# VHH binders against Rho GTPase-activating protein gacA (gacA), part 6

Target 1, 338 residues: Rho GTPase-activating protein gacA (gacA), of Dictyostelium discoideum (Social amoeba) (q54y72)
Amino acid sequence: MGSSSSKSSSSVTVASSIDYKAKPTIDELGTSNYSGGLEVSKNLLDFNLGEKPCPLKSVVQDQFTISNSSKTKLKFHFEPLQPKEFQLSFSPTSGSLDKGKSKTIKVKLMVNQKINTNHKVVLRVEGGASHFLTVKIRCETGVFGVDPNTLEHVEDEGFRVPYILALMKRSLIDNGGLQQEGIFRLAGEQTEIKRLKEAMNRNDFTSSTDINTVASLIKIWYRELPTPILNSIPTEKIFYSTDIDECVQSAKNLPEPQKSLLDWLMHLLLMVSSFSDVNKMTAQNLAIVVAPNLYDVSSSNPMEGLVLSQKCVQFLHNVLSHKVAVHKRESVAYEVLS

## First folded at step 27 (VHH)

Design le (from ka with S104T)
Fold by ESMFold2, last read:
Structure le (fold): chain B 338 residues (1-338), chain A 123 residues (1-123)
Amino acid sequence: as target 1 above (338 residues)
Amino acid sequence: QVQLVETGGGLVQPGGSLRLSCTASGFTFSSYWMNWVRQAPGKGLEWLSVISGSGGSTYYADSVKGRFTISRDNAKNTLYLQMNSLQPDDTAVYFCARGETRSTGYFFYWEYWGQGTQVTVSS
């Protein structure tokens, strides 16, 4: 019995690119009698149990039981896999199971590259229904320095963002951060930043009274993204950022998740700037301290590097100024109508 | 706690000179590139000059090259900007800023800024 299934070489979305046949016909399985169904003890193989990433280049193991509750002998086979990012094996890979019998299937996994994926495996039963098993692999660290699409998202004031961002914003607001002088400009103490970042990566964060450390970590979250959110904008549009409308349009043209991440951040900065008479952080000040966290470019010339950083600041200031202007207009219109 | 404090601003007549100082505390001063930046009323930021941690490399914007001199005294944790031949369009708030670079090269981001010192060039 052969398999025509193949694995896509897309390491970013490996689990979504494999389309194994479901419910194969008897003709595709060769000459065999109808066999009914095989029972499996679980259909999720979670090697890190959801708490810790799977280690790289080390073998981890799981197992499950298959049982034949039918009246006839059943034959089974796991469809072959040829992943590039990990090695997965089942022992036995195929075999027979007499009526009323059970068999333990040992599963071994070794991950060679950082990957977060749900990989689908097909267990075929000759003349019966196929089973789909999910192999859950998470080898990257917590919530910093990872592709945001791999993180759980929530709705926060109409924006869909990673849950950790919503928690950090709530922590700032609940502890008086909007009224804190120098918020986002005054950095947290480095030892506390490291401690709290590690807690966030362990999913051990809910809130902190250390406003400056949490504000620093919001900036660090954006700065450590594998691809900073503004890097999807052509460099020439960043450097030609003297026209507010042009900057706003470039921001609107960002793909997801970058657009939602930028919009969420701009709304937070708008809220902060609304209290600038107390916190001393105007839209200009916020653009200065926040914008360079959102872009990265290589330069061997320090003067060129400074100019690029300045242009990034100007770009974000234009976007933020537009948000401030829109908010002011909407507030005035509401007052006039009500 | 990292702190940067600018001093030396004030009112000066065209053609005059001023020396700005930025006193640094709470970090290893010699390990960081340091910047002078200004902002005229209603304008965006203008980067003026940068100096390496050792003081061995300096760069200037064309608008101030030959008139302004950046220097540092690592024993006193102090950054300086000597400003000569001042003109009315040099009127601005002047900031010192501590620079960090990205791992990819010279793209700066700033975690620490001074509060700024006002320089006004007027008759």
Scores: ipSAE 0.476, ipTM 0.694, lowest interface PAE 1.5, mean pLDDT 79
Fold by ESMFold2, last read:
Parts: C-alpha cells; structure tokens; sequence
Structure le (fold): chain B 338 residues (1-338), chain A 123 residues (1-123)
C-alpha cells in the first residue's frame, strides 16, 4: 500500500515553526557558539532598541565586527533566509578576510507584520565551525513605545488619556498606592516590571497589588514614548526659565496629546503629594523621580547631562507646585462658601 | 535584581564624622554613575553628590562641598560617603541611587534607590 519516498531536506526551517511566545534559552541567544579562527564582536543584534518595540515597516540598523585571528585567509557567508514577516540583510553577505584583518558587517531589518521572535542567523566559515547570531525582534502591537494617538482613550477625571494609564492609576489608588511610602521613588523588581509590562502589551492587565511595579510602569510608559511629552517645549523655556508663571504657561501651550498627558500626570502627582506626611513624597520629591522620564536630550558631556536633568526637575516642580497652590486656594474657597 | 543597601548611619555629636556605605548587587557596579541623596525631617529630597563609574569624576551640591567626600570601591561593589563637620541640619535619611541614562547620551534619571540609613546629629 502506498509507496515510500525519501524526504530528506537540507533546508533551514522556515519561521512557521517558531514559538513566538517562548523565552529564549542561553544557547538560542548564541552565547555558547563561538568558533576559533573567525571572531564576532557581539552575538545579539537588537538594533539599539533595548526593550522598545521595533517599528513596523521602518528600517532599523545594527552592526558588528568579524575578525580573522587565524593564520590563513577565511571565507564566510551568511545563510540566506527570507521570512515573510521581515526583511533582514547583511552587508557584505559573503566574502573573505585575510589573516589579522577585521570587517564591519552592517545589518538592516524591516519588519513587515507584527512578530516577536529571536531569529537565529548562521554565519558559515568555509571549512570551519559556524557562528550563531541572534536577531531580537519585538514588534507586537502594544501600549508601550507607541504613538499615544493610536491607543484607545477614555475619560479619567476630566482628562482624555490612553486607557492603560487610567487602569494603572486605578490600580495604584485601589491598592493603597497614595499611602505607600516612597511611591514613584522605589522601583518594582525588574522581573515583575517585565512580566506586568508584557501583560499590559497583551491587553491582559486590570489591576495589581504590586504598587511599586505599577508606579514604575507609569514612568516607563512616559519614558518610552516615541517623543517625550516635554520635548515639544522650546529648550530655552524648559531649561532657562526659572519663573513659575512662565513654566505654567509653557505647560498650558503644549499641543495635544502632550497637554492632556501632562495634565493627567500632574493631577495624579498632586494626589500623591497630598499624602506626603505618610508616603514621604513631596512635590519636590515627585518632580525629581518623575521629570527626567518626560524629556530626552543627547549630551556627550556628563556634567551638562546632570545639569539638564536638574533643570527639567525644576521645570516640573514649578508646574506641580502651582497646581498644589491652586488646589489649596480652591479648597479654602469651598470651605468659606459652605 | 538591582539592590542597593545603605549602612553606617547613627547618632553623632555636632562636629563629628560618619562614613556611609552603599553595597550594590544585581548589576555591573562599575558601569554606573552613583549618587547620594538625603531627606531631612519634613523636607524633600536633596541631591548631594555623584561619582562616575570609574571613580574619576565627582560633583557635589554646594551645601556639602568641602565637608562630604563621595568615593567608590569597584572591587567591593561599594559606594561611600565620608561626612565630616556634621551639624544638626545634616540630620536626615541618606539614600544611594543609581544614575540611569538613555542610549542617546548623558541625561540622568534615578530609578533604583536604597531604603536609606538614618543619620542623626545632636548633642
């Protein structure tokens, strides 16, 4: 019955066998597959994104160096692979490398549809052992590191904000976060932050009793925005204006969505600061731990970087202090009228 | 997990000295700028000092310059604050904090803090 046929294939398996949700082992990251003769400068290619999601349909770049420490010329090539989900290229794709020489390999990635994977790349050396490189791709649609205008919005205490922010705030308040000593200053555990962030990106979050992890994730949400919300303010206004009224005016002049995102956050911090006798987080403390998450600037000078961070803190402290003062005046007015 | 633990606080008479330690674990200590910050009773956090990963660069707030010295021993994963000429207004909880930067360059934020150590200066 039936005829037998030989089904041998030397082809590299296509991406359809990849478990996109599996966490990589140390061998999948390529740390154990170093070959003598041809050396590579790194075995993990993350395209300088770290934990940020890879943008869809945009080219990102990385690079590494190969070096020939053997006594002979070595020939190399990267195994060709063209998955439908992304385009990956190496420049050069193949070549030779004289003894004692090094070569920079430029890598380009464009992800065409959402995918989370650690893609294994094989660098073959003619007559030698293969190297494995890991291309880290995280391009699943989520709520972190995306344009906030693409997210579902809700009304939260008069502010239109992404739903995930309202959930995180509700979680903090419902679990006693306003009375938590050191809230926003003390970080959650890194493993829990990663776990909960992944749940939020999967739309699998409603609440957590881990106050410090949720507070950390609110800061991370702002820090990972493609454009931090205070970067829309002219640098002279944010760094060199020491007058409270000018800082407040600059905040009022923010375009949407930055204005609503800032105002929502300031209201949350106002509520936290109103419990500072218990939680120890004054308006100044909150500005110190929160403000640098709302701005980004490139400086090659560490002292300049420190000064700019402190100026950003002062700016936010001025805005928050004004809100505290307004809130106190409104509370006194209500008391007199009643 | 990133962990920072301050020790060395206590009761000191005015004019006295203390040396605070911050023991770090869960990260490559020598790769990070480290900070000392304090919170006096009824007041907000006050940044005091920062030191580079190698220990080659230091900076101080004017309020403590000349009296406090930041240092580190990368072999022991320990940050130090030598505090001299202590006065009652130095009474505070003292924290160490890891300086964070983004991949774009030097713009600091502070995410990892210790639980603090109490310093009390009184006669």
Amino acid sequence: as target 1 above (338 residues)
Amino acid sequence: QVQLVETGGGLVQPGGSLRLSCTASGFTFSSYWMNWVRQAPGKGLEWLSVISGSGGSTYYADSVKGRFTISRDNAKNTLYLQMNSLQPDDTAVYFCARGETRSTGYFFYWEYWGQGTQVTVSS
Scores: ipSAE 0.536, ipTM 0.795, lowest interface PAE 1.5, mean pLDDT 82
Fold by ESMFold2, fold request of step 29:
Structure le (fold): chain B 338 residues (1-338), chain A 123 residues (1-123)
Amino acid sequence: as target 1 above (338 residues)
Amino acid sequence: QVQLVETGGGLVQPGGSLRLSCTASGFTFSSYWMNWVRQAPGKGLEWLSVISGSGGSTYYADSVKGRFTISRDNAKNTLYLQMNSLQPDDTAVYFCARGETRSTGYFFYWEYWGQGTQVTVSS
């Protein structure tokens, strides 16, 4: 039953101080396989899976060759990065390579939790530049209806969010979405929403000129989360969302990733509302069409359901109004100083 | 494709009456709660009224209670708003919106809206 394959390689360690803030650079896949007299045979490790999902709790293997084309012996090691979602091992983990020699590096991967990621591995060459290898892991299909922590994240205007959100926002802005009358209120066609959503789930989305479809899909992304981002807030606090400062504090108290997801969305809505003279979408209008996508509760009473929906709108409107007020104060200060 | 089309807006004198219609297509109309919402010049959206799928339950905002009546004809896929005792501050674009739920109970969100019909109350 013992299925671990990393035992012999995991015993090798180095006493060197490791600078985890180092930002090594590696070219795109297949462009540069040389650094400091050491050459790697490939810089993408996909474990021969191609487009197939990575199995859970099973070992998959890959390999590559390092070669020393310099005039001296080279010493190398892989930085010890072991995320909790998977086990990754290299055999050997470190060593030396005489002038003109090559060595095969065996790589083993076991994924214990569903994850989609491109994990970066640093191969250090002592006295030389580093190599950057990519370990491709795809266990889940799609970007909708999944735990956001399983998705690839990027930095977007100071917020760490799933890459698909950043792509959808870029698509909206680049195609004139901020000036689109009724943005977020007017729905895209259902057929186009379905087609584009499927393309996103296949990782086949870059941009679309269909503004209302992309705006609908941003709302759908939040609505389809396994746990909507505001559900960490007790229902009672949603009902008492008349004090802006209390609403802002409740939003600040959200755990990650909910806080970052909310803050990113509020910044997008702030940008949309700044064009409300053209698009007709004030902060209040945006709260009405967006807020109920962020919270879910079961009520058997239709009046309670309606009141709670309206209170959720008021809650989000208070948070968004605070963002608008802060932005306006900062803009006035900039105008005076510039 | 889901469509909602409002009609019946226009110019009316203070104290007058007007009846708005919202024609629905592309979905089973009787399965959905339907809403009327308005936007006055320079203001945000104001929820006015909601009616259950069967028409058996209706609810109104205090600002229009007693003056406005929501109704529906499920055979014609049409939602109505009868507006009486109109005043200048009722001037707005009026929208119908389909009520959506996302759980096994009630918690509404609004994805499908009409383009709106203008109501102007002026002498």
Scores: ipSAE 0.466, ipTM 0.776, lowest interface PAE 1.8, mean pLDDT 81
Fold by ESMFold2, last read:
Structure le (fold): chain B 338 residues (1-338), chain A 123 residues (1-123)
Amino acid sequence: as target 1 above (338 residues)
Amino acid sequence: QVQLVETGGGLVQPGGSLRLSCTASGFTFSSYWMNWVRQAPGKGLEWLSVISGSGGSTYYADSVKGRFTISRDNAKNTLYLQMNSLQPDDTAVYFCARGETRSTGYFFYWEYWGQGTQVTVSS
């Protein structure tokens, strides 16, 4: 025997241990949408919250209609839900429906964390078969515009970075990107950038022969971080340092994950600059096109904004030039010792 | 679809003048700050000048101030650089670049560049 509520016009609390006559299996929840004479106007509630950052802790709504096509009064209730990732409610949560009558059920969803899931809901009908509906929640985490600590990490040449960065670097290298004239300076086509970015957010990317699009997406990845990686550096150190060693020390003192993300990028730019006789991208060129993607500051003065951007370029150029110099010293030492 | 195409480069003698053009397409040209940048042989990129979307504000690097003039014709989607009193050290590939911002405040980055036009200043 089951429990019922006398307050059908509002949400009511029922014990989660309520015993039900019909207990569906997973196949019944996914493949059987019959409720013993109770009909539903839709069995899919599709909450696609978009490609933008998920609107966490915001209430979204939908509704559907239940109808009693049987010859008797039916009592219904939705099984209680206590998910960690989202709050889902039905109004009314329970009630009765006279023969031949219909009732509108309002559905409210609040997502507490980013999730992509199909959640199955059971509508219990007392004395009859349960009805099943699917709540489809798409609140994409993606790989762009998210906290990098939420992403899967891999080791790439001794650097721990999100897997998507390693894939993009492999794509560049495997397709001749180091020899591509103007790499990182020349943007990919806007339509192709959008297409590949969407594929990456769906975890559908492995490689592309479109070098400029992939290089653009590496810069976009850094630019779209919730906190750009250089913003952890004190303003005086990033904008007013005149000494290469001070810039290098500031970069070394970055917290994780910013330090690993910067070091990985500097290694990639070092590799690109080592082919500058072919690709025309010196350390200075790379600093100009890359550095402003790594920092953000709001200025109401256009000239101040330009000067700050150029100071950021100088900072990154100092860091990259140091890495180039270290690489040359280690390469000479290796040849002498080998 | 954003495209920037520089023209007007060539050979000039020291003291001569050239006007470079950059034709823009695929975006609302008047909404963007536009830049000129150059790369001399064996050197890195050097930022030269920037102009506001309306054309009302201009800024120059010290190395070219007084000799170069940036301008734009928003009806023709064209950016210009008038270069006067050219010297051999002005020899470079000259690029136009679209100024990007990522907030309502100003902090620039440069994502869209032309392919460049060669300027050579020699006898």
Scores: ipSAE 0.549, ipTM 0.815, lowest interface PAE 1.6, mean pLDDT 81

## First folded at step 28 (VHH; from lc with S104T)

Design pa
Fold by ESMFold2, last read:
Structure pa (fold): chain B 338 residues (1-338), chain A 123 residues (1-123)
Amino acid sequence: as target 1 above (338 residues)
Amino acid sequence: QVQLVETGGGLVQPGGSLRLSCTASGFTFSSYWMNWVRQAPGKGLEWLSIISGSGGSTYYADSVKGRFTISRDNAKNTLYLQMNSLQPDDTAVYFCARGETRSTGYFFYWEYWGQGTQVTVSS
């Protein structure tokens, strides 16, 4: 299939609107960090902590293997890191790897300040595409970046969801969020997002008049999940299917808690879209700004990354549009019978 | 604080040209991919173009390919969209948006947007 190509030159145009009926190739849907014959044994460095909090001011270790399956000697290096909250080192930091050889990279981490983050590390390969590695750091047990099954749940409009989500929705609605132009598109102030997020993690949140900050934090909540809610959907269904009914069925087939989390979110977005004449956020607009927060995939190719995010948008738009259509049909039925 | 401000919109005749600007502040502009997106009356958002932090890579929607040119001046923290051969269906509010990536590599999401600038193409 030659319908998509990665292009990086400044004079070259990319396919900009996704033909959602075209099936992407395996190269377009690269879910592994494969680059130029250099392979990485894992893309996630969690320092063997799993769900346990990362200790402060203590060294934790991890390791992974790089392998050269190409016919040439490859050179590699890790881009230098200068984070303020932690120290991260690789041993070796750079080197070369003969054809057919493997090398173990030892990784040490020491976190000096409480943070919850997924930090991106770049492994550069001379003459090849870069690899991206994720360093998972979780120092606190809060409501962000944790397994949702560990959180207090409530029934909110028939959906069983973490209490923090219900609080954020109530805050938005009570403060006029459904009528706010650009809701979910316009970001809150960075310092207010950090402050309010910290308060939520301490259980010190009930409401805020800052609509855009709360809307940003709903997106951040989904984006920071240890397992994004759409990642359980088979690649062929999320990126290949252009049939609305197939997308809807894939969403219905999600396991818990992903299904309840998606359904709750779709209901919130349905409510927002019902005020689109005022807030300017149609179902399509909401899918654009929300969908990429619900899925995570690794790509070393910017064009592939853009195409995949656009296909994720189309998937969510199909699901949301179906819910809008069903709601309108049910509303017309009530109107006729009344 | 992250701010994006679009300017340069206005009324133009069919076949005309217009140049939009987006002035960025509150972040290291050259470190981010930047986008142009538009919303036509009664329609949803349509992604138009993206440019790398250095300006070395550009990509376009088929609907504007060959007519629109994205560029940036990192010394002025400004993103541009040169729009040529404008047609009535190019009438829209035009937004710039900062391209965000997840920690796992290139997979874009759009968190920071400008308020938009109106472009109207009419006789």
Scores: ipSAE 0.565, ipTM 0.816, lowest interface PAE 1.5, mean pLDDT 83
Fold by ESMFold2, look of step 28:
Structure pa (fold): chain B 338 residues (1-338), chain A 123 residues (1-123)
Amino acid sequence: as target 1 above (338 residues)
Amino acid sequence: QVQLVETGGGLVQPGGSLRLSCTASGFTFSSYWMNWVRQAPGKGLEWLSIISGSGGSTYYADSVKGRFTISRDNAKNTLYLQMNSLQPDDTAVYFCARGETRSTGYFFYWEYWGQGTQVTVSS
């Protein structure tokens, strides 16, 4: 069977449950096949990663050789595929191989969402038996630098957010972080940041008395997102709007999960700013130290880069100031009505 | 490990001068853009100036252009702010901050700050 195949588009796709910690089974690894003349140098493509996780949204490469030991020219092609979870390509995808010759096949893989799977690829040999190749995919199992939709979520103060964020917030609050002078401005020690980050990626974090390290890691979590949460907002709305209501509306129009992630963070910063008499972190101060972690834009001009960072700060300050004002009005209204 | 310590603040008369120092440790000082930022009583943080790792590029906020000069001595791991023609509204806590960039370019963020030094301009 040498017909090409393609996947049909569907209007409804449900979220799949992917166990990215699963180990492959024997059946999933595959075995070599013989086609009476075409030989394949390996049938397992692990992209030289071994036990290391496959990075998301980055190209990894592998290669193998095909050899024609038969007495006739052989034609080959790889069946095309369109998986939504990853992009896989072979170079060349088809061709002919004269008797006695070999050809190197280069393979490129880019994984778009976390999966742990062994994917079957069919190498069709016209006039002979097909070969089956196994593409082994094992993705990073951490909580930093990954699509937030792949993480365990919890309800925290009315917001659905990744569990690690709720845990970091609880750690901050339980250890007196809201009263800590310079919180979010003063960084944790670099080796301790690395140590706790690794523990969080191993699911081995519950709490820390190191307030500044945990606050740093909240900012790092946002900064390392594959797409920063404010990048969905049109640049003119971030960089050139002077209208507070327009900034607030832009934030409200964010798609999920960006909207919930921003709203959760703004609520945390609102709580911090309510203690600004002791922690010295006003809404403006918090916007300065937090906002540039929520956006990314390249600039080869240092002054342009600085101006863009400052405009991002202005945008977030407008959003945060609005939330502070609303909170004050709600507190007064409740007092009057009760 | 990263530490930034500001010194050189104090009381000065209007029209006077001060030089602030920021000593850096725990990182390769010459590899980073460095900033001065201040916070006046009852106000938020105000960015003042930035200098490149080599010292070859400097930029200033309009409020301090012509009066303040940022400089650095990479051999001493020290950042400086020379402040001239000081006025009462220059009264503030002055911080140095390390400028962070992403690998994609010069979009700055500020992660490492000193504890600050008080400057008071009063007769």
Scores: ipSAE 0.553, ipTM 0.826, lowest interface PAE 1.5, mean pLDDT 82
Fold by OpenDDE, look of step 28:
Structure pa (fold): chain B 338 residues (1-338), chain A 123 residues (1-123)
Amino acid sequence: as target 1 above (338 residues)
Amino acid sequence: QVQLVETGGGLVQPGGSLRLSCTASGFTFSSYWMNWVRQAPGKGLEWLSIISGSGGSTYYADSVKGRFTISRDNAKNTLYLQMNSLQPDDTAVYFCARGETRSTGYFFYWEYWGQGTQVTVSS
């Protein structure tokens, strides 16, 4: 009487993988010659300050060149910026460029208040693709947009991370952020984001009751890193990795500090997703709203950029889904043993 | 403050049509790509469509291609989604989301969302 040990293949019910099959492949992204007819010599304006703080109430200058690589005359204009904290001007503010011609744009900045920020400027091109410039303003040492290795680190639940991340997480959790509907999806108030960001940069942040603002600031912190954490992963692995195990392995192979930063974030998102019945933020939803802040492979083609962002979402979703699955198994095991 | 407010949701029969609107405020509407995203009951968020600031470029998910049309009126700061041939599977909360881009080119993330509008397709 041979006891056929029926190996119950525990079919790991792979959570319903987002059918990413419906997403256009890069090959389907026809070479639409979105020949963005305008080229910009640089996208970052730092006013040649390097590591020097931006002086207050003084005019600093920068310049860059725009070139028309299109077959036609292009018209351009800078969208007006009306920040309270600084004055920014472009000269010329608008104009036209003939085919094959270039023009130097002079930029003047006057900072009125001590601030650390990366401000986006939009260069509009009529009939063409818009360009985005980053205005880097650093009036003081801060915790945003800096090398994470330069920041004070703490041990937070087994992860070595910048102290500011641990504070934000604690603030988020203590104020009920885990149960908050739409957490990480819903944006904080811009004024409050700015205020808290400044406080953080001054090491004056303790806690905030505005949990959406804190969640936003976590995303912003990752987004403003000099190098996005997932950029250490080869693009091919981000784009073509459909298998959860491959994604997990890629995440595990990240160098430090990216690995610890990702692991910490995944743990936070795991906690959030555990309350998905209440907060409506599943692993998938969290991946959608968080993943694009962790990666950047920009394209001149909007569709390609969209696809790449979606692939990044898929990647993070796979990593997070695995973590959720492992956690569930461990929880069940603990319950059985207790 | 950036605000997005979706309207136009409701109950519709299969095969019916509905037009959603998203009114934007607190930013230069024409400067941003805008998106429609939905969440069906018990499902995750699903991206549906994106439109450029000028309205000159549009892209759709395969799930809605040929049935849904994204458009915008920049003078009214309003995003639209015309939904035709609606099916029960289109039942969801529909969100508009502002498309954020990187300074180096196109790579989208969504920082600002509306509260959503409920669309129910039922006989």
Scores: ipSAE 0.773, ipTM 0.918, lowest interface PAE 0.6, mean pLDDT 87
Fold by OpenDDE, last read:
Structure pa (fold): chain B 338 residues (1-338), chain A 123 residues (1-123)
Amino acid sequence: as target 1 above (338 residues)
Amino acid sequence: QVQLVETGGGLVQPGGSLRLSCTASGFTFSSYWMNWVRQAPGKGLEWLSIISGSGGSTYYADSVKGRFTISRDNAKNTLYLQMNSLQPDDTAVYFCARGETRSTGYFFYWEYWGQGTQVTVSS
C-alpha cells in the first residue's frame, strides 16, 4: 500500500485582468527601491571596460559601495553564482554594516568563454529588500546589451533612437508586420533569432522577412539593456499604477535616453494596435507581451514576481491606452477639419 | 525549436466540461513554469493560471478559481487545463504560454506562445 503522498500543491489566487483600480496586496517588494536602508553606489558592473571587449581568461576588477541608511545594523550576502562561462566573486561575500557606515565591495570577473551577457546578481539584506546588480560582459562588439548612448542614433519619426531599432521597425513594417496576427506575441525561431542577432551585432543586418523574429529581437533588445527603461521609475509608482494620468506623467518624467526609447516603442505599439482587427493585438495584448521586457524587479516569491509583472503590464497598458485615445481624438479632429 | 501546441477545444454547452492540452517540444519542459491565457471575442488577453516546473505550485485568476484546474505531465511534455462548469463568458481562444523568469528571481514574462485552441460555450 504505497502511501501516495498527495503533495498538496499550494494554490494562490491572483488577478487575471488589468484592473485600473486594483490596489496591490504586496506590502514589501523585493526591489532595490525598497532597499530596507541599504544603498548601493551603482547597479551596473562593467569593470571599467566601457566598450572594450572583456579579455578572456584574465581577471578584471570593479568595485562599488554599499551604505546603511537605516536605523539598525544590516547584514548582507551575495547569492552564490554558478555560471559556466565565467567566474564572479565578491569581496566580502557577506558581512554586516552598522548604521551610517559604508563598505566597499570588490568584484572580480574572469570570463572563460566568449560571451555577451548581462548577468544579474542578487545582494540579499537580512530583514530587508534585495538589491539587483547587473554584470555586463561583452567579449564582442554589438548592439545588444550595451549602453544605448554608445550606439549610433538616428531620427525616426521624431524620436532619437539607436539605428538598430529604426532598422528593425522598418523591417517589421516593410514586411507586413503591422498586420501580422499575433505580432510581438509569437516568437521567432531561436536559431533565426540568434543568427539575426549576430548579424545585427556585426552591423550586417538590413532587413528580414521573418517578422516574428524581428519583433522578438525588439523585445530582446529592450530586455537586454543594462538597465531596463522602466527601472528609473520608482517601484511604488509602477506598483500603484491605478491612474492613467499618473502613469502618463511618470512616463513623461523619464530621463533620457529612457524617455525617447519608451516614446519610440509606444509609437510603434500604437501603430500595431491600430490594426488590432487584423493582427489581434490590442493595446492590452501588446502590454502583456512587451511590458515585462521593459522592467526588472525580480522576487524570491513566485507570487510576488507574478504580481509585479502584472503591475508592470498595467502601467504600460495605461500609457499605451492613453496614447491610443489621444491619437483617435486627433484623427477625428483632422477628419472634421478636412 | 520551442513549440507549443494547444488541443482539446470545441463546442460545449453551459455547465459542461472540457480538458485542454498543450504539448511542448524543443525544450526541457519540467524546467519551466507554464501558463494558460485566453482571449475572448472583442476582449484582451486574460491570464488564467500558472504552474511550476515540478507541478508543486499553482496559481489561478479569480475568474476561474474553483472551476479550472491546471496540471502537467512532465513525462509527456504536456500541460493540461481541466475546465468545469463552463459559462458563455468562457468562450475564447485559449493559449498555452511558457513562463520565463530572471536567472536570479521571479519576474515573469511570456516569450513563447501556442497558436491557441478555440473554446465555445453555447447553448
Scores: ipSAE 0.856, ipTM 0.948, lowest interface PAE 0.6, mean pLDDT 88

